# Miniprotein binders against a2bj90, part 23

Target 1, 235 residues: a2bj90
Amino acid sequence: MSRSARRKTSALNTVLRVVEVFASIQGEGPFTGTYSVFVRLAGCNLRCPFCDTRYAWSLEAGKPLGVEELVEEIARYEPSLVVITGGEPLLQRHPLNSLVEGLESLGLRVQLETNGILPAPARDEQLWRVYHVVSPKDVPVRVPGAKLHPSWVDYARATGRAWFKFLVANEQHVREVAEYVAKLGIPRSRVYIMPLTPEKLDMKELLELHSRIASLAVKWRLNFSPRLHLLVQLP

## First folded at step 11 (miniprotein)

Design IZ11
Fold by OpenDDE base, fold request of step 12:
Structure IZ11 (fold): chain B 235 residues (1-235), chain A 99 residues (1-99)
Amino acid sequence: as target 1 above (235 residues)
Amino acid sequence: SEFLRLAKIYQRAAERAKRKGDYDKAVYYLYLVAELAEEKGDLELAIEYLEKAAEIAQRANLRELEALVYELLARVYEALGDKEKAEEYRRKAEEIREG
């Protein structure tokens, strides 16, 4: 491979397509309540009917940002956690590993949000070291083309740095989650159920959904994830 | 009832989506209303919502979501004891997936 080809491949690994960077509170999963910088990456391998971030589905919706510049931007917020989200962050796996390396070098904790379709991190990836919240879209919500990659179960067992956050709308969904995680050998302590919330709910509707799903979480002995940012009217 | 409150949330969301041209979202939220109706044993209401969902999916050419609707229709008709309609909708779902 020529020196020119190596330089082009190195340059491609240093740029991310980023939709937005903002500070807020992590509203979901095991890190709920944490002051966080959110990095929303562009591009998704799904078209979930219920998606509230459809504007991030195309890679073209993101601006190209250098990894170094993005690390400096994130660091200025003094975050307790950096949340990498998007459409699907793992579509940008190579520059994402470089981003994680930069953030970890500053002592920043990183949490990835992924739909779990793409393979889990390998041991040689920087992504191996971070926290992952996997949100499967096959069970129970049956998004077309969604399938949890089996390597996420193995990653969770090997590292203890993965949790599974399932969207649920009813008790049948909670049952299906309980059966699915039992079949896969995922410990219930690593499983969160979260209410599937339509856009533009009023606070009464939002609380009704939270109350119902929280009650089902207790009944089925699963962890509950709120949508805390929606409840407290933060981004 | 709690059921009626939850069902109305997703129904109103489906109507908002339909008005915006988000037909995929409209179909899916009607599907969620049907699942709530099934959970409560109101199988006739489940069918009503699934028929509305199927009609939107067909008109919008949302074949994968149409198949999802037909699978639930098959399950609901089986629960009603209408084996003929259950098989019809299973076949319709399979035809979409194999095509």
Scores: ipSAE 0.896, ipTM 0.954, lowest interface PAE 0.5, mean pLDDT 94

Design IZ2
Fold by OpenDDE base, fold request of step 20:
Structure IZ2 (fold): chain B 235 residues (1-235), chain A 99 residues (1-99)
Amino acid sequence: as target 1 above (235 residues)
Amino acid sequence: SEMLRMAKIYQRAAERALRKGDYDKAVYYLYLVAELALEKGDLELAIEYLEKAAEIAQRANLRELEALVYELLARVYEALGDKEKAEEYRRKAEEIREG
């Protein structure tokens, strides 16, 4: 391999397409309530009809940022957690591994949000060490082109660093989730159900959806994920 | 009922999406209203919402969402005991996926 080819491959691993960086609380999943810096990466391999971050679907919606510069920017917030989200962060897997390495070198905890379509981290990836919240879009919400990659179940079993967060609208969805996770051998302790919330709900509607799905979570013996950031009017 | 309140939330969301030209979102939220109607046992209401969803999906050329709507229509007609219509909508969904 020529010196030019090695330089091109190194440069591709050092730049991320980033839509936004902001501080808030983690509103969802096992880290709910944690003061977090969110890094929203550009590009998605899905077109979910209910997506609230459609502006992140195109890679071109993101600005190119160096990994080192991004690590420094994140560190200035003194976060209790770094949340990597976006469209689909794993579309930028190579520079994302470099970002994780940089953040971990500072002792920062990292949590990835993924749709679970792309393969789970391998043992040789820096991504293997972080926390993952996998949000499948095949079950129960039936987004076209969505399919959970089976390696996420293996990763969850091997590491204990993965959780599965399912969007649900009704009791039938909760049943489908319960059956699906049982079939895959995912422990119920790793499963969260979250209300599918349309955009621009009033607070009454938002609370009503939360109340309904929380009651179903108890009935079905599943963990409940709020959308706490929406309830407290944070980004 | 609680299900009727949830259905109204998604219905209002679908109506907002239609007014904005977010046809994919509108179709999908009407689909969710139909699932809530089906859960309640209101099969006629489920059909009404799914027919409206299908019409919007066709006009907007949302083929994959149209197929999703037809699959639910097939399930609703099966629940009604109309096997002929259930099979018709299964075929329509399959034709979209194979095409």
Scores: ipSAE 0.881, ipTM 0.946, lowest interface PAE 0.5, mean pLDDT 94
Fold by ESMFold2, look of step 11:
Structure IZ2 (fold): chain B 235 residues (1-235), chain A 99 residues (1-99)
Amino acid sequence: as target 1 above (235 residues)
Amino acid sequence: SEMLRMAKIYQRAAERALRKGDYDKAVYYLYLVAELALEKGDLELAIEYLEKAAEIAQRANLRELEALVYELLARVYEALGDKEKAEEYRRKAEEIREG
């Protein structure tokens, strides 16, 4: 292999298509309130009608960044948590594993957000050791082609490093979530319900949605996830 | 009243989406309004919102959302006791998904 070809071959699997990197607060799920750096990767295998990040759907929306460069950028924020999100981050699985390796070598804690269509990490992947918040989109919100890969349940049981977060708009949705997780054997302690939140709501509307879904979480003995970043007006 | 406030939030969101030309969001939020109406037992209101959602989905060529709307119409007519219409809408949804 020529000198140029060897360099390019090595670099091809260490480049990520990145839409944005920014500091904020993790507003959702089990790590709510944590000072975080978000890395939004380009590309998604879904086209959810309620998606708030449509600008990340196309892989071409991302800027190619070398993994080593990205690790250095993230580290400068001194985050308590690095949240890898997107689109669907697992579409860039190979370089993502390299990013995780680099972040962990610096002692940085990593969480991945995924729609769960692609398989859970294998034991020999760096992703095996990070925390995952899995947001299935087939139940209850009925997005086509969004079936949760069964390996995520096996991964959650084997590692204790996955939680399942469901968008809900009403009590029938919550009932469907309860039935779904019971069928799959996902314990309630790993399940969050979160209000399906349209854009451009005023604070009164935001609080109303939060209040209703939180009440349902108590009634159905499920964990509640806020959209804290919306309530405090952070990205 | 709590359910009515939730329905108004999604109804308003649907109106904003329509003005912006985000027809898939509009259809989906109208679908959510209809789900809330069905949960309340207001079957006539559910049908009204779903017929509006179906018309928008048809005009905007939103086939998967159109099928979703027909699936909920089938559930509403089942709740109403109209088994013939319930089956008709199930067939319409199936035809779209089978293409």
Scores: ipSAE 0.874, ipTM 0.936, lowest interface PAE 0.6, mean pLDDT 92
Fold by OpenDDE base, look of step 11:
Structure IZ2 (fold): chain B 235 residues (1-235), chain A 99 residues (1-99)
Amino acid sequence: as target 1 above (235 residues)
Amino acid sequence: SEMLRMAKIYQRAAERALRKGDYDKAVYYLYLVAELALEKGDLELAIEYLEKAAEIAQRANLRELEALVYELLARVYEALGDKEKAEEYRRKAEEIREG
């Protein structure tokens, strides 16, 4: 490969389409309560009817940002965690590996949020080293075109750095999650259920949903993920 | 009941989605209301919400969501003991997926 081809491939691996960067509290999953910088990447391979971030579905909704510039921007917030989210972050896998490398070089902890449709990180990827919260959209919420890639189960077993966060609306959903994770051999300690929250709920409705799903989590012996940021009115 | 309160939350969300023209969201939230009705054993109410969801999905050409609604309709009719209607809705869902 010519020096020019290597430079072009290196340049393509150094730009992310980013919708927003902001500091907040991680409201969901195993890192709930952590002061975090959120990097919302553009583009999604799903069209979930209940998605609260539809503005991130198009790649064109994101601005092109260099990995180095983005690392510097993130570092200024002095985060306890960097949360990479979006539509589907793994659509930008190559520059995302470069971002992770940059962040880890600064000693920053990284969490990826993914829908689990795309393959889990391979051992040679920088993404192998980070934490992953996989939110399947096939079970129980049955989003069209959603299917959990089986490599996420293998990754979870191999690394202990993956958790599975399922959206649930009722007890049948919780049952389906319990059966699904048992069938896949996912330890219950790595499973979170989270209430499927419509947009523009009042605080009473929001608390009622949380209370119901939390009670079901205890009944079914699963971990509960709040939507803490919504409860405390943070972004 | 707690299930009725949850159903009302998703119902109101569906109504908000309809008013905004978010038909995919409306269909899906009506589907969730129907699942809660089914969980409560109110099969007639489940059918009512699913028929409404199917109508919206059809008008908005939301074929995959329409198929999802038909699958749940099939389950509801099976629970009612109406095997003929259950099979009809299964076929309708399959026709959408194969097409």
Scores: ipSAE 0.888, ipTM 0.949, lowest interface PAE 0.5, mean pLDDT 94
Fold by ESMFold2, fold request of step 20:
Structure IZ2 (fold): chain B 235 residues (1-235), chain A 99 residues (1-99)
Amino acid sequence: as target 1 above (235 residues)
Amino acid sequence: SEMLRMAKIYQRAAERALRKGDYDKAVYYLYLVAELALEKGDLELAIEYLEKAAEIAQRANLRELEALVYELLARVYEALGDKEKAEEYRRKAEEIREG
């Protein structure tokens, strides 16, 4: 293939459908409190009734951006962490691996947020080297078709770079999470429970949900994830 | 109580969702209220919220959520000791999954 044709083929593999890029604080999971740039990729393989980012469900909601351009935009924020989220970012797996390569070449730390339906990274993928927060949606919140791919447990065991975060609304949900992770052999040090948080709550409602779920996390000896950005009113 | 305060949060969220026409959110939050009622052992309250959720799901043609609601109704009637009603709701949920 000529150099020109080779470059055109490469360019087709380096475009992402991006809904938004913004700076904020990572409000959830093990990296809570970190100054972050969020990259929301378009497309999702779920239609959760409680989803707060429905505007990212369609691939057509995303603007096509070249990976090199996106890396430059992200770098200008000087982030401590780059959070790749969506929809479901793994629907754009191939160009996402190119983005990760570019970000890591600049020494930027990367975290992926995924619902875990698609397989965990293979050893030869750039995504193998980044951090992952996996949020299964079949247990306890019962979204159809949302079963966790078993490779995520193997990946977490092999690399130590994956954590599992579950939305919960009550103690029965927490019991279900505890049973689920025990069955899969996921150690509790890798498990977070997070309050299922409706939109437009006032501060007292937000604190009440956080207080209840945090109390359950202590009772069940699981990690607690806040939704810190909501408490401090950041995007 | 703490459980009552949580239930009120989801109840208000369901009301807001209804006003905005977000019927899937409304059904899901009413389902959560019913789960909290069941956790407290208030079976009559659980049935009340689940019947409301079922009506909304039916009217809005939300088949998967309707089945979810019927599955919880079956659990509530089982807890109430009404095995005939529990079986009825299990069949209703199964019929939706088969279609």
Scores: ipSAE 0.880, ipTM 0.942, lowest interface PAE 0.6, mean pLDDT 93
Fold by ESMFold2, fold request of step 20:
Structure IZ2 (fold): chain B 235 residues (1-235), chain A 99 residues (1-99)
Amino acid sequence: as target 1 above (235 residues)
Amino acid sequence: SEMLRMAKIYQRAAERALRKGDYDKAVYYLYLVAELALEKGDLELAIEYLEKAAEIAQRANLRELEALVYELLARVYEALGDKEKAEEYRRKAEEIREG
């Protein structure tokens, strides 16, 4: 059968557990401001105390969706970027690779958000070809068991398609990030610091956190990530 | 000052988390307040928040967060020059991680 027919047959046979699909703006990291469709996959290998998406922790929180159906739903939004997030999307690695194949066949650009505990994509995976924003949770925020897999640094170097985004609350955290990325050989151009932002802050509090962390980013010569969707009140 | 404004943001977040019964969030935000106090050199304030965080973690059976709190207490007592207390809290944290 043709290459296209083989891919469609494969996509029909795989299922993802999906919490939600919605359109919004990518509010964080290197693609901030991009009109995006978010696909939140169920399941996480962490229980971060500061997590704002706890409803995605359990695999049972997701509904099963066929990959082909999901690709068609996403395409109808005409996104500039498809953001795969969760939980931890790499817990559903096999069907996720099928989703990526389907999205790329339609010319859709894909970005994955991951905590980086599971290994970076291998060269023979569809995930190898997409963009990744890796958010380690052991440093500086000290979530146990959250050590970044070293393959992400090798992947970033080999492909140029990974960036590293760190939640920070104070200057000590920023110092720790700077030391951590220097030890791993991650260049500053690939590093973002982002304010650790509690829920239900008013606009003045949101701007205060953003202002402080942005000032630290300048001081430490690191990139700053806003949480733009919070500032503009989008999901 | 910026330190007081940042500390108030996380302190209020901890209070909201307590009212909702989100004890792990509450402990973590109090921990962040203590980190800010330590950064400013207010070691007594850091201890105050960390002891409150430890009490909540114990009552809610949050063993890994309790260990995290003890590790910061050890750093605060080290900064105070109280080596005996610093070692006590390091042992408490290690005991939780081993058990």
Scores: ipSAE 0.877, ipTM 0.939, lowest interface PAE 0.6, mean pLDDT 93

Design IZ2
Fold by OpenDDE base, fold request of step 20:
Structure IZ2 (fold): chain B 235 residues (1-235), chain A 99 residues (1-99)
Amino acid sequence: as target 1 above (235 residues)
Amino acid sequence: SEMLRMAKIYQRAAERALRKGDYDKAVYYLYLVAELALEKGDLELAIEYLEKAAEIAQRANLRELEALVYELLARVYEALGDKEKAEEYRRKAEEIREG
């Protein structure tokens, strides 16, 4: 490989397409309540009908940011956690590994949000070291083109650094999740169910959905994920 | 009932989506209303919502969502004991996925 090809591959590994960077509270999953900086990456490999971040679907919706500049921006917030989300962050896997390396060098904890379609991190990737919340879109919500990559089950077993967060609307969805995770050998302690919330709900509607799904979580012996940021009116 | 309240939430969301031209969201939320109706045992109401969802999906050329609606219609008609209609909608869903 020529020196020019290595420089082009190096440059591709140092720039991310970023939609937004903001500080908030992690509202979902195992880190709920944590003061976090959110990095929303551009581009998604799905078109979920219920997506509340459709503006992140195109790669062109993101601005190009250098990894070093982004690490410095994140560090200024003094976060307890860095949450990397977007459309699908793993579409930018190479520069994302460089970002994780930079953040970990500062002693920052990192959590990735992914739809689980792309392969889990390999042992030689910086992404292997961080936390992952995988949100499958095949079960139970049946998004076209969604399929959980089996390597996420293996990654979860090998590292203990993965959780699975399923969107649910009713008891049938919760049953399907329970059967699915049992079949895959995913421990129930790593499974969260979260209410599928439409946009622009009032607070009463939000609470009613949360109450219903929380009751089902107890009945089915699964963890419950709120959408805490929506309940407390944070981004 | 609690399920009726949940159904109304998704119904109102579908109506908001339709007004905005978010047809994919509208179809999917009507599909969720039908799943809640089915869970309640109101098979006629489930059919009504799925027929509306199918019509919107067809007009908006949302073929994958149309197939998803037809699969649920097949399950509802099977629950009603109408095996002929159940098989018709299974075939319609399969034709979309193979095409």
Scores: ipSAE 0.878, ipTM 0.944, lowest interface PAE 0.5, mean pLDDT 94

